# Designs tried in a protein design chat: VHH binders against Protein DOG1-like 4 (DOGL4). Part 18

Target 1, 232 residues: Protein DOG1-like 4 (DOGL4), of Arabidopsis thaliana (Mouse-ear cress) (q84jc2)
Amino acid sequence: MSKMRNLVEEKFLEFYESWVIQLELYLHQLLIAHNNNTMSETELRHLISKLTTHHKAYYTAKWAAIREDVLAFFGSVWLNPLENACSWLTGWKPSMVFRMVDRLRKSRVVLVEAQVKKLEELRVKTKFDEQKIEREMERYQVAMADRKMVELARLGCHVGGESVMVVEAAVRGLSMGLEKMVKAADCVRLKTLKGILDILTPPQCVEFLAAAATFQVQLRRWGNRRHYVTHS
Key: E = the ipSAE of ESMFold2; O = the ipSAE of OpenDDE; V2 = 0.75 times the mean of E and O plus 0.25 times the DockQ between their complexes.

## First folded at step 10 (VHH; framework vhh_6qgx_2)

Design x04 (from m16 with S31R T61L; at its last look DockQ between E and O 0.01; V2 from the best seeds 0.00; counts 0 for: pae O 14.8 > 2, placed apart)
Fold by OpenDDE, look of step 10:
Structure x04 (fold): chain B 232 residues (1-232), chain A 124 residues (1-124)
Amino acid sequence: as target 1 above (232 residues)
Amino acid sequence: QVQLVESGGGLVQAGGSLRLSCAASGFTFSRYAMAWFRRAPGKEREFVAAISGSGGSTFYLDSVKGRFTISRDHAKNTVSLQMNSLRPEDTAVYYCAARTWYSGSYFDSEYDYWGQGTRVTVSA
């Protein structure tokens, strides 16, 4: 049974599909740039800028959408089950990108000692921030399970219009909390990405971005093949 | 002081071979991509070959592919250009260049350091 999508879900689904297509195009460019070494520094920086702008656009759209319905992003209908399973607070886990960096180090990319040091510092910071958010989420979940949920459950049993309003208000309150957490997580993502890009040289950035984009695109492809998810 | 010193140039007959060498000093060799450029008489300087800092990646001008091989020796801080099947059109002053990036570039403006060049003349 195709889950009835609300307007926010439908709109974001459309956006995301387009966004992913564009990402694939950029991935192609990144791969060309990486393999052919025909691009100048200026050209590489331009390409990097395009990608960063593209990612910023995603979060801009996301944040607009979560203001309307943050719950839509908890069980994102625009993602396949595999993508959803790999999601941490409605997106990629910030600490995961360091695995990609580690892969770069193994792929004949020579990082200078200063870069390695900075990356490690960033890793520690990112992990700390991530854990902080997780703790907050745990607190939130515990809080939800106590009086609030009981009250909601109790109120939900009443067919009266007033009861419905109270429940809706309660849900809104919960949603606001979730929105804050999602935004916090997104901030960590963005900071982490920026941090990595600031440490790496333009050619290294291209390689990193290519790896990241490849992972994202392949994850989607693999998930779609397995689950036959059609979003159209 | 950064120095790039080319050697190995000379006169060679068409079809012959020549090995150019560039000795680098004054910088951390492994952190720099190295390249060879050439300037023929009356022509602009053009890219010939480049090698990444680690030596794991190389790329060439199309007209020299299969004939020229760029390599580097980290122990000696040298980059070399093996030129086989030389042609009269390969006649030029060959320049060694270093780039602060790990990867090479086709563009001479992307390179930070240059040698004085070594002349290669290929006779018909």
Scores: ipSAE 0.000, ipTM 0.238, lowest interface PAE 14.8, mean pLDDT 87
Fold by ESMFold2, look of step 10:
Structure x04 (fold): chain B 232 residues (1-232), chain A 124 residues (1-124)
Amino acid sequence: as target 1 above (232 residues)
Amino acid sequence: QVQLVESGGGLVQAGGSLRLSCAASGFTFSRYAMAWFRRAPGKEREFVAAISGSGGSTFYLDSVKGRFTISRDHAKNTVSLQMNSLRPEDTAVYYCAARTWYSGSYFDSEYDYWGQGTRVTVSA
């Protein structure tokens, strides 16, 4: 690779590679639990708790890293191009997770009416929160374009360090705004995940978590195989 | 052609140490993640440890954390597994595996090349 990595990128790359292997380990346990009728509700709740804790650990590490360099999460070195292309504000789109819930319903997962009602309420709230964030992101993009045009006019009048200082201040302002929006998006992701797991029964949670982990692992596998063939 | 050759297996007493080695040839070693899997008699292969192509990322099965250390030597094209505080439950054939990607995987199906294995027996 010809691109330089900064310390934030190197540290998070190492974290993420290990985090994914742990996710795969939990996926294996989820598949065993899905196929094994002898697991108690207590054992299922423990496994679900491990997955929840694992996802929270990802965000804990991410939030520490974005304080130093939020831009590292836009076009991340630890993700393949397919994973990066599928990102919405540095992660999975919260409203799209309900497609996994819909698939589970098609595979003879019986949801009672109360669960269906709560899931639809959560879906609507999630979509509303997403749209609010998207509008805020658009406002930042417009403001950044305006700021860039002022900066270009100023560079036409100056040579040297003062223009660099103005650019750095503008970039810092954008980075702080992006950090806030990424964290807000991550909060929607966490609330949506927790909301789904609170509505579903423990066996249904295992099926949902297995589907979600499978999708993440398969997206990475397909993108890695394509990337390997093209860039080996 | 790609070859992975494990060595260093043997019989040790519980509490003892053993260092496994895997010599790799026929590919660009630094681009491939490496892993150790093991298979106890009558059981399926299970993941033990993985190391990224760069060596910057490692991952261990919980039951071996703190006792086993995976490492790689790019000059010698080898990956090693230092196994300390061995237990009878560690008795297995240990396999070296290579993945045609820089990061490791828990799943054996993600590894394209395999060694023939080296037997480790830990007596009580």
Scores: ipSAE 0.605, ipTM 0.867, lowest interface PAE 1.8, mean pLDDT 85
ESMFold2 (binder alone), look of step 10: mean pLDDT 87; pTM 0.892

Design x05 (at its last look DockQ between E and O 0.01; V2 from the best seeds 0.00; counts 0 for: pae E 16.0 > 2, placed apart)
Fold by OpenDDE, look of step 10:
Structure x05 (fold): chain B 232 residues (1-232), chain A 124 residues (1-124)
Amino acid sequence: as target 1 above (232 residues)
Amino acid sequence: QVQLVESGGGLVQAGGSLRLSCAASGFTFSDYAMAWFRRAPGKEREFVAAISGSGGYTFYTDSVKGRFTISRDHAKNTVSLQMNSLRPEDTAVYYCAARDWTLGSYFDSEYDYWGQGTRVTVSA
């Protein structure tokens, strides 16, 4: 059975579909820039800026949506099961991008030692930040099980309109905590991305962004083929 | 066949020095970050030091900073750990590890290959 979508889900689904289409367009531009290598530094920076702006737009929309219903992002209906399975706190896991950076070394991209050093520092920091968030999530989940979920279960034993209101309030409380953690995770994502782009040269940035976009687009394609997800 | 073979362990007095070596074979050495981990009796394995694939970047656990130095020799496919000012707390089995990425890691789960270890005992 298909999941019944609420207004937030429907709105974000529309947004995301358009957003992905634009991402694919940018991916094409990135690949052209990478393969031809005839673009000036200024042109490359401009292209990079377009991509960063595009990503910022996603988070702007996401943060607006999670204020209304963060739970919509836990089981995102706009993603296929594969995409959802690969998600960490409603998005890509920050530390994963360093594998993409490492892959640059197997290409024509040469990272100087100073870059390697900075990337390593960033990787370590990112990893620790992820762990901090995970610990908070664990603590939160334990708290839910000990208090809120018990309360919800208790309320479930009683029938009445007042009980429904109380349950809704409880769910809202849970949602606030989740929203905080999602925002924290998103901050780590954005900081990590910014950090990588600050370390890499414009040509390297283009290659990295192409790799990242390729991964995202292919993951979606693979997942759609496998699960036959229909989009509105 | 990938192999990591540690050597150089032994008994040393507190304040003494040891140099551990790890000989690597079966993979492209320069493509791998290398690291040393250690496991003391009754304790979990912990990170000690790592060096990037190129050898240009190193980092250490706090307790060994200033005392230990990790290095690698690309000509010999070896990674070394110079351990100075050894303390009884440094007593452990030391393991060489390889990660199939340019960058190292503090986390043992991110390393692909491991040696059998070499025992270091520091007496008081």
Scores: ipSAE 0.005, ipTM 0.277, lowest interface PAE 10.9, mean pLDDT 87
Fold by ESMFold2, look of step 10:
Structure x05 (fold): chain B 232 residues (1-232), chain A 124 residues (1-124)
Amino acid sequence: as target 1 above (232 residues)
Amino acid sequence: QVQLVESGGGLVQAGGSLRLSCAASGFTFSDYAMAWFRRAPGKEREFVAAISGSGGYTFYTDSVKGRFTISRDHAKNTVSLQMNSLRPEDTAVYYCAARDWTLGSYFDSEYDYWGQGTRVTVSA
């Protein structure tokens, strides 16, 4: 009586709730490191490594879950509507991270010319990878529309058995294609994150990671408040 | 009307134990995450511990891990904080808080309802 989709959603909801709680605790550590200058460079690198590992753990769990049910990640039950509305292929758009870097440059973070050049190179590469994924998704949508037309024609003339097998094969092909697209997008997200952390100094990485964690936590807070507004 | 009422505070010697309790009313208890915060004299309010609506997920600030245990009783609509191995730096007014969401948060701004607080004094 249980469905695979419901099981995947239940497991990942539990994981995600724990993951966000831990992210909030790491945010506290990042803010302490930023505000008091109490950590050595070695301690800062250790904290940055903890955050990097935490983000990689998210994708490890996600990739395991999408192997079972990729469609659960389109309109996820563990995200509020605001978080889902900001989603680009099951996550935030990779190039959006550079808006956070740009905001930090305007407020606190002073970047040397060599860092600016490397960040612009990474931004261009990230944008190129995004556009490639978007074009691949467009081709995928066209291919699935063609398959849908063929399936409708076949189903209009068939009784059970053979028609069910053809529909099931088409659905499995859709899921496999979406899984590949989601993983490609996630790889761009990870490469971009690690690229930024490699370019920034340890104190700059702490400020960047604090800003990113703050944004994600605040997005959840704002979206959750909307759910409880009563209309008169 | 939503109410949170703390009890169990008092004076205790270092190394001793106290159990704080918070009685909740006016909402569906299992739908709310519950937390304890504290304010020491001259300090800002800080997070201590939180427990999810179901009771399945708990988390603590580092300075109390291994010494404090948060728990909830759905039949009595109470959340408790067992405080063992108390230290003078644990001296504070402790506040119970409820979040209109099943997952707890580190941030005090995420909590919608607050108790009046119960005083805990730990003598050296």
Scores: ipSAE 0.000, ipTM 0.219, lowest interface PAE 16.0, mean pLDDT 79
ESMFold2 (binder alone), look of step 10: mean pLDDT 89; pTM 0.907

Design x06 (at its last look DockQ between E and O 0.01; V2 from the best seeds 0.00; counts 0 for: pae E 17.0 > 2, grease 24.5 > 24.2, placed apart)
Fold by OpenDDE, look of step 10:
Parts: structure tokens; C-alpha cells; sequence
Structure x06 (fold): chain B 232 residues (1-232), chain A 124 residues (1-124)
């Protein structure tokens, strides 16, 4: 079934499709760099920079879009059901990336003890930040159910154009709270990513980014094989 | 107060060796990547070598690879640069630098603290 999309959804869908294509291209480069030990440090750092810039571009676009309609990102039409099921507050869960780091440790990547220590510290901090946001979300949801939903229900008892306008205004108010939480979550994501890249060496960064990109791309592929997604 | 104090500079003949040292104080040494930069007469400051906060990773500018070795001693809060097979083109004032990131950088603008420098002169 084709999903109805609003203007924000349509615009972001177009953006995201292009963004994912570019991510796949970068993934290819990361894999080449990882498998080819001939690349210089400068070249590796350049590649890392390109990837970080690419991710920044995503959040720039996202934040612009959520200002218009944050609800579009709760049930993102540009994602398949599997991707959506794996989402935490409209994106990847920050603490999840440490699983990828752990995978590196179990591979041929050698992390020195000092790196391991710093990564653990970062893990703890990230977890703390996640929990803080989750608590706020719970508080918000309780408040919404207790007050705002009752108000909306009351307003919904009136039939007519004026009533609809009032309900829309109320929904916008709710959306503002959600926007704040989404931004907070995104900040944790960005801080976590930066923290990891700060700890890892350039070759390790490349491997980490390759793993992350691979996971993202494969998740999308797996989901698409199992669930039909209508794209424009 | 943050201080980086370089030492070990001097005059040496081409093909000779020199060991530079930088003593750090006034900050948590183990949290900083360290680096050496140099400035030759009439030239801009350029990157020479960097070492991660742990000492587990090092990288060099191409012209010094195989000749220079950067190391650090956490117990003494020092970073060193062993320079072998010195060439006249290595003549410069060498600066020690510290960065809050765990890894070094090629770019001097990304470093937070700097020493006053030590002069290295390599004669033909």
C-alpha cells in the first residue's frame, strides 16, 4: 500500500534517498581503504572527514525538517519497518555504536589499554545521557496523556472548521516538546560519534565507519527484501 | 600554568643525530596528544610528527619518515623526538605542541598549547 505523505515527508524522502546513495559510495571507499594498506595517513583523514561531513549534512537536513514537522520522523515513511523498529527517538541509539567498537576489538584491530579505558568512559557517559533523555520522554508522554490528550479529545467533540484549527494548534504545541527531545537525542549521537573518532586512530576510524555504514546499508537492504517500501 | 619547554637543540653535521625533548606541565599530560612542528628560516611552520595520548599511535611527515621517531614518557610528562640522518633541510626551530584530542593533527591550528621552540642547525 502506498503511504500518504505530506510535503515534509516528500522532501525528506527525496533527500534521504540521495543521501543513502552517497553513503554507499563512501562505504565502498572505506572498504577499499580498509583493505588497502597503501593509503597514507593524510588520505585516510581526508576520507574520514568526508564521512563526518556527510553525517553532518544529514542532521542539518533533519533539523530543518523537524522544525516544520517533527511528527514526520515518528513513523518515517522513507524507512522500511525494520529500520523503523530499530530506531530510537527517530535515529540510531547512541549506545549501539559501542557494539560495533566491541566488534573491532574482537577482530584484527588492536586497541591499546588506554583506548579501551577511554571508550568505556565514553560508553558510560553515553548510557547516562540516553537514560536522561528516556526519562524526559517518559515524563513527556505521561504529561501528554494526562493533559494534552484530554484537551484534544475535548476539542474534538466540536464539529467544524474552527475546532479543527484549535486541535491543530494543540498538536503543534505537543510537537514542540518532541522536537526538543529529538534534538537532544541527536546531540548525544553526534557527541558519541565524535568521542569515538577522537579515541580511535585513523585506520581504526576507517574500519569503524565502514562497519557502521555497512550495518546501516544492510539493515535497509534486509528490510526492503522483507517489506515493500513505496518510494517516489 | 601550562608550560611546554623544549630542549636538546644545537648544531650538528649532516648525517648526525640529535634528540629533542619537551617537558610538559600545568595540564593532565595523559589526556593530550603531543606533536612536533618546525619552522625553517623564511618558511611557514610545518608538521613533523605526532603521538597519541597513549603513545600507541604515531605519524610523521613524509620527509622525516624512517629518520625521526617521536615518543613520550608519561611518568616524566615528556615527549621526545629522536632525529637521525639529519640533513641541512632539517634546519629549523622545532616546537612542541599539545592537543586536547587523543590523536594528533597535521594542522598547527588544532593544537592548544605550544612551546617556545629549540633551534636545530644542520651543517653541510
Amino acid sequence: as target 1 above (232 residues)
Amino acid sequence: QVQLVESGGGLVQAGGSLRLSCAASGFTFSDYAMAWFRRAPGKEREFVAAISWSGGYTFYTDSVKGRFTISRDHAKNTVSLQMNSLRPEDTAVYYCAARTWTMGSYFDSEYDYWGQGTRVTVSA
Scores: ipSAE 0.000, ipTM 0.256, lowest interface PAE 13.2, mean pLDDT 87
Fold by ESMFold2, look of step 10:
Structure x06 (fold): chain B 232 residues (1-232), chain A 124 residues (1-124)
Amino acid sequence: as target 1 above (232 residues)
Amino acid sequence: QVQLVESGGGLVQAGGSLRLSCAASGFTFSDYAMAWFRRAPGKEREFVAAISWSGGYTFYTDSVKGRFTISRDHAKNTVSLQMNSLRPEDTAVYYCAARTWTMGSYFDSEYDYWGQGTRVTVSA
């Protein structure tokens, strides 16, 4: 059974699928750069800039769409069930990106002591920001439950038209709170990405971006070949 | 059974045009993304163009952008590739492919159904 798609979902579906196709093309360029030791630092920085701009474009489009309908981003129609199951506040948990860094350290990527120290500081900061957002979301859920109970009790005193208005106001309040939390999570995601790219050398950045893009493309391919069901 | 049947290939001089067609049957055409791939003599199969399930999004490899146009016709269950300004390097067997998802992919491993191909030869 397919969900009925609204205008926000249709627009972002087309954007996201185009965005992933372009990511696949950039991944090809990253893999060539990774395998070709004749590329200059300037050429590597140019490619890294293209990837950074591509990720920023994703969030620019997402934030515009969230202003229209943040709930579309919880269980998104443009993601397969495996991708949706991996979501934390509408995206990958920011600290999970450090798994990519850890994997690279186990391979041929050599990090100097100063880089390792800076990455650990960034990991701690990222985890702290995640935990702050999780605590705020928990408190928000409790506050919304209390408000819903009060408004449901009041429905026993009002006629249907006014009851619909009260329910719609409660839904709008939930959406505004979720929008703020999703944007906060996205800001942590972007700051973490930029922090990692600032700490790594250009060749290391290419390897990191290639690994991250490969994982995202493979997760999409894997999930698209199999049906995953979620029971609510 | 799913069938994809390409047609419209042939011999053409450089600078000329051809229109390839792919007739699809055995599945709900409007639920699938469609693509064209090609295999040049002595080379690996490569992506040419894709079109989304709805037709709302198209994508092209850089070497054909501006010269080739992919389109689909839901009433006839066909996907077409209009090829203009043909070059000798466009010489290949062209394959129609269908993906069990709503959008196309650059990677041929993402496509579940393939046609037998139609030959395009561009003479210098």
Scores: ipSAE 0.000, ipTM 0.202, lowest interface PAE 17.0, mean pLDDT 79
ESMFold2 (binder alone), look of step 10: mean pLDDT 87; pTM 0.893

## First folded at step 12 (VHH; framework vhh_6qgx_2)

Design y01 (from u06 with D62Y; at its last look DockQ between E and O 0.37; V2 from the best seeds 0.00; counts 0 for: pae E 4.0 > 2)
Fold by ESMFold2, look of step 12:
Structure y01 (fold): chain B 232 residues (1-232), chain A 124 residues (1-124)
Amino acid sequence: as target 1 above (232 residues)
Amino acid sequence: QVQLVESGGGLVQAGGSLRLSCAASGFTFSRYAMAWFRRAPGKEREFVAAISGSGGSTFYTYSVKGRFTISRDHAKNTVSLQMNSLRPEDTAVYYCAARTWTSGSYFDSEYDYWGQGTRVTVSA
């Protein structure tokens, strides 16, 4: 039996694959800008703006899609197993992006003390927001487990139209709760990204965006097709 | 047997135009994203343009955007690259490539099948 994607999955797969190749093209521009000292601050700001607009377009498309089927974003067909294994509530974990910022400190990028202080404040706020969402997810899972126990007991005793409606209502409730939590997580991601870009200078933003895009592109490439065979 | 055969290369003066074609056989054409790459003398192969399996999405490297147009014809199993306003830096061997995915990639290592290339020379 052939496995078929539902319409939401098919449409978002097409969107996401196009979104990724455009990210790859922007990555090329970011690397040129990073390696080439001839770009003005206004040219760097334009490139940064293109990247932020590209990321916002992803969330615009995602939020339209999760309104139709939030479950498609848990174990997504447009991501390979490695990408899915690294997901936190349907995306990158907000607090982990600061490891990438920390690697910039160890590179050629020089951070001024004021920037370091602001980045640490943002890291702490991001972690707290992340933890609040994790606690809400845990509460939701406990509530669903309690509902599942009652549902199973009811199905074991009675079968009929009321039982179907109760199951359907429980599934709708789970889906609505997950949509709310996914949007909350995405808002933390967007606030964290904006906060980082507001603190960094334009050249630092270019290096950060290049590092982030490189990681995303390489994770996808490595997970889709192992690019190297090592012979012993 | 998968085969990609490029044609349409040649010598052109700066400002001129050329149309490259790539005839594809040995696979289900609509399942594959198609791309053009080029290699200038002494340089690494670089991405030029890609088109999705459906033909609905096209992508271009910045140096050719607005001058080059990639297209595909599913009835003839061909991919074309219309190159206008040619410059001497466009001088290269141009390669057709196919990826077993419906979307393209900037990276040549993502493409499974390659043509032998067609030479384009743009004189000053």
Scores: ipSAE 0.311, ipTM 0.732, lowest interface PAE 4.0, mean pLDDT 84
Fold by OpenDDE, look of step 12:
Formats: sequence, structure tokens, C-alpha cells
Structure y01 (fold): chain B 232 residues (1-232), chain A 124 residues (1-124)
Amino acid sequence: as target 1 above (232 residues)
Amino acid sequence: QVQLVESGGGLVQAGGSLRLSCAASGFTFSRYAMAWFRRAPGKEREFVAAISGSGGSTFYTYSVKGRFTISRDHAKNTVSLQMNSLRPEDTAVYYCAARTWTSGSYFDSEYDYWGQGTRVTVSA
């Protein structure tokens, strides 16, 4: 059922659709690189750089969009229900990527002790940061429910023009808070990703990124198969 | 029965232009993302361009970006590929493809229906 989409949703939907196709291209390249050990380190680094740039582009677009309407991202129409269900504060949960790292360890990827140690340290840090954000979010949500939401509910009973203005102001306030939380979460995502890539060798990075991209693409595929999603 | 029929291929000189067309039938056109792929002699089939079901989103392989334009006509159930500034390396059989999802994909395996292809030859 086609939900009425606002301009922000429509624009971001278009962006995201293109972004995903590009991700698939990079995934293809990553898979080739992973399966074919013929690529030079320089080539691998270049591929890694392309992917990192691609991810940065996503967040750039996202942050621009959330300035206009952060609420659009809490009901992301460009995602299927499965993707949305797996989302943590409008994106992937940072600590999840360590599962992918663990998979690397079980594969042909040999991590040296120093890498393992650093990864564990990063995992702990990431988890801590996630928890911090979650606590803040909870606090924020509770605070909103106690004050602003009650006010909104109260105002919703009034049909006057003044009430509309107050409601709009309240929603703006809420949005600002949410924007802050989303940005904080995104920062943890970016830091975590950077941290992992800094610890891993180029071949390991390629494998990790391939795994991550595969998971993202497959999640989308699985979700779309379960729920026919029209993004047009 | 789903059918995709490509047309517009031919021989063109380097620097020239061609417009490929794909006529779609047998399915709800607007619900499908459409794409063009190509297979050059001795090479694997590669992605060229895709357009979303609505036509609002397009994507191109790097080598054709700025030269090729994918578009669709919902009234005619056609997808087109305007190819400008053609190069010898663009020589290939071009295939039209349809995906049951409204979003495009880079991977050919994600497309459900394929045309028979139209040959494009660019001479030096």
C-alpha cells in the first residue's frame, strides 16, 4: 500500500535506490577481489577507498536529509519491513559488524594476536558507545512522553490555529533531539567501521567489506521477497 | 507471456549516436525496473544502465556515464537507451532486462526477464 510520501522521502528514496545499485557494483568487485588473489595491494586499497567514499556519501546525503525531516528516517520508506526491523536508530547496529569480523576469523583469514586484541578493544568501546546512546535515547523518549507528548495530546484536542503552531513547535523540538541522536549513532557507525578497517590488512578489509555488503544486499533481498516493496 | 523486444541496433561510426528501444509486454510495466546490459565479443555480459519503475532513478556503469541515457515511456511500455559519442569499445549485443522489483540492480541475476538482444557495432 503506497504511503503518501513527502518530498524528503521521495528524494532520499531516489538517492538510496541509486546508492544501492552502486553498492552492488562494489560488492561485485569485492567478491572478485576476494576470490581472485591476483589483485595488487594498490588495487585493493583503491577498491577499499571507493567503498569508504561510497559510505561517506550515504551519510552526507542522510545528514542533509535529516536536517529537513529526521522523522522520515524513523519510518524509512526506502527500506522494506525486514530492513526496518533490523535497524537501530535509523541504521545498522554498530556492534553487529563484529559478528562479521568473527566470521573472518573462522575463514581463511588469519588475524594476528595484535589485531585480535585491537578488535576486542574496539568491540568493547563500540558496545559502550551503543549503550550510552541507548540510554540517552531512552531518557529522551521518556522525557518527551512526560512533557511534550502530553502537551501534544492536550493540544490535539483543540482545533484552533494557535494550537497548531504549538504542536509544530513541539514537533520541531522533538525532531531536533532525534537528529542529535541519529547523528550520534551514525558517528559510532563510522568510527566503528573506520576502526575495523584500520586494524585489518587490505585483503582482510576486502573480505570484511564484501561480507558486510553481502549481508546488506541479502537482507534487502530477503525482505523484498517477503514483502513486495514498491519504491516508485 | 512476458516479452522484451529490443530494437535500434546497427552499425555506426565512432562518435555517432544510436537509440535503442525495448518494447515490453506481458507484465505491469510500471512495477518493474528496467535495465540494459551488453555483451561484447569474448567478454561477459555487463551492466550498462538501469531505471527504476517510476523512472525517477537512473544508474549507469562508469564507462557510459555522460554518454548514455536510459529512459522509459510508461504509455508505450518501452525503455530506451540513448547512446551518444559511441566508441568501438561499446560494440556489443545489448540486452533489455526487467526486474520484478521497482528498483534496479547491478547484478544480472536479479533480473527476471531478458530480451534477445540487439547488436551494436561501432566502427573506428
Scores: ipSAE 0.023, ipTM 0.533, lowest interface PAE 3.2, mean pLDDT 88
ESMFold2 (binder alone), look of step 12: mean pLDDT 87; pTM 0.893

Design y02 (from r03 with K65Y; at its last look DockQ between E and O 0.02; V2 from the best seeds 0.00; counts 0 for: pae O 8.0 > 2, placed apart)
Fold by OpenDDE, look of step 12:
Structure y02 (fold): chain B 232 residues (1-232), chain A 124 residues (1-124)
Amino acid sequence: as target 1 above (232 residues)
Amino acid sequence: QVQLVESGGGLVQAGGSLRLSCAASGFTFSSYAMAWFRRAPGKEREFVAAISGSGGSTFYTDSVYGRFTISRDHAKNTVSLQMNSLRPEDTAVYYCAARTWTSGSYFDSEYDYWGQGTRVTVSA
């Protein structure tokens, strides 16, 4: 895998490793806040803000990286196979987080009817947005197999000269489309998170974020036990 | 046809500076990551520096970090390597390389086009 890594992959790998370490630290704080329940609202809001900023930093870095090589994110070398298997368009599937919200409803957290209604509305919207993006992705994926590409494939494995140019152009075209789709997906993720956090109270936000971070960290741990991830 | 032409090599004393340039033609310059490699006498070719298609990302081998700077000029279709604080160990033929992707690589096998090289000799 090392020989196939490019500079974007290496750079983002380093970033992500650091980012995850920081996430674990925040998770610890979230858990303390959640379990102790003695923190002031101001303190909770501050903690929430820190997490929000942390996530924003991730997407900032990601978007910078995908401008250079979006394909790196479709084979994310910084993720283990389990994490990759659970990925939707290079990240978490937005609709998945509503399961975490549902957990809140079953916990000591009491959601008022108005919150439940808003969450349901958000869920529906999120799912719709996901589907829209998926349809568009399908379009790009199918478009990759255009007439020229099919003909090239038919001619065999000896791709050179003009054939290389055709393939390169096709891949570039696909990459541009993928970049758009990844950004669109990330926007849905961010909107979904923001939507949830806007609906929940600070204590509820902390619990939600703790649940989300826990899941992310545990997924990584579970995957790493099965497959060793090389760190740079 | 793709062409990469290096220039700027020569003899320089230790501690001196050189600026290498590579003129690129025959392809969409901004769509290619550019890199410098070098081959010292009796050694294998090694990565020196790379710059992304956009120029937004640069990477260096450890031994040149802080001393060398890679840059590119989209208007002129050139990539440059500013080499400061040169050492005898920097003596090599320096090659310009282009990768058909916007991201660079540490591996020479990932680059598609190469120049003929320019010789840099650093005397003690």
Scores: ipSAE 0.013, ipTM 0.323, lowest interface PAE 8.0, mean pLDDT 88
Fold by ESMFold2, look of step 12:
Structure y02 (fold): chain B 232 residues (1-232), chain A 124 residues (1-124)
Amino acid sequence: as target 1 above (232 residues)
Amino acid sequence: QVQLVESGGGLVQAGGSLRLSCAASGFTFSSYAMAWFRRAPGKEREFVAAISGSGGSTFYTDSVYGRFTISRDHAKNTVSLQMNSLRPEDTAVYYCAARTWTSGSYFDSEYDYWGQGTRVTVSA
């Protein structure tokens, strides 16, 4: 059976499809820069700027779409089930990005002790902000469950148009609360990304961005095809 | 079985135009993203353009943006590449490719079906 999609979902699907191909193009450039180190520092900074701008463009489009329909970003039609299962409040979990930073410590690109200290401070701050959002979401979910029980009780006692108005207001309130939470999570994502890129040198930024883009592309590819490599 | 057949290649002077066509058969056309890749003499195959299964998303490499237009016709099961303002650097064998997913990809390894290619030569 064909899946029903509203206008917001269709428009963002089209945006996201193009956005991912552009990300893949940038990933190719990042891998060239990382593997053979043929770019000057100026060229590396330009490439890093392109990636930063590309990520900002994603959030610009997302926040415009969320204003129209935040629920489209929970179980999104432009993501496969694996991508959706890995989402934390409509995106990557901020604290998990530090696994990619930890891989830099094992790579050929050396981190100095001052960078390590700043990255650990950022990791702690990121986790704190993340936990604050999780607590707020929990409080919202508890309040929402209680509000839903009140609405159901009123619908059981009232037959007519006022019950419809109350349900519509409750749904509107849910959407506004979710929009606020998603934007807060996105702000933590952007602050964490910017913080990491500010601490790292340009070659380190290239390696980090390559790792992040690789993970995103591989998660999409693997979930889409579910192809298991068992042949030699 | 899935088949992709390109046509429309040839020799053209710089500044001229060509239209490539790719006839697709053996699959549900709208379920597959379609793309064009090219291989210039002595170079590796490179991405040119992609179009989603619905036709709602298109993407172009920088060197052809504004000059090339990818389109698809669901009634005829064809994908086309209109190539305007051709340059000698566009000289290559052009390949049509299909991906088993509705979204395109920059990477040629993501495409499961390929045409045999059609040669485009742009003379100065």
Scores: ipSAE 0.611, ipTM 0.869, lowest interface PAE 1.8, mean pLDDT 85
ESMFold2 (binder alone), look of step 12: mean pLDDT 86; pTM 0.880

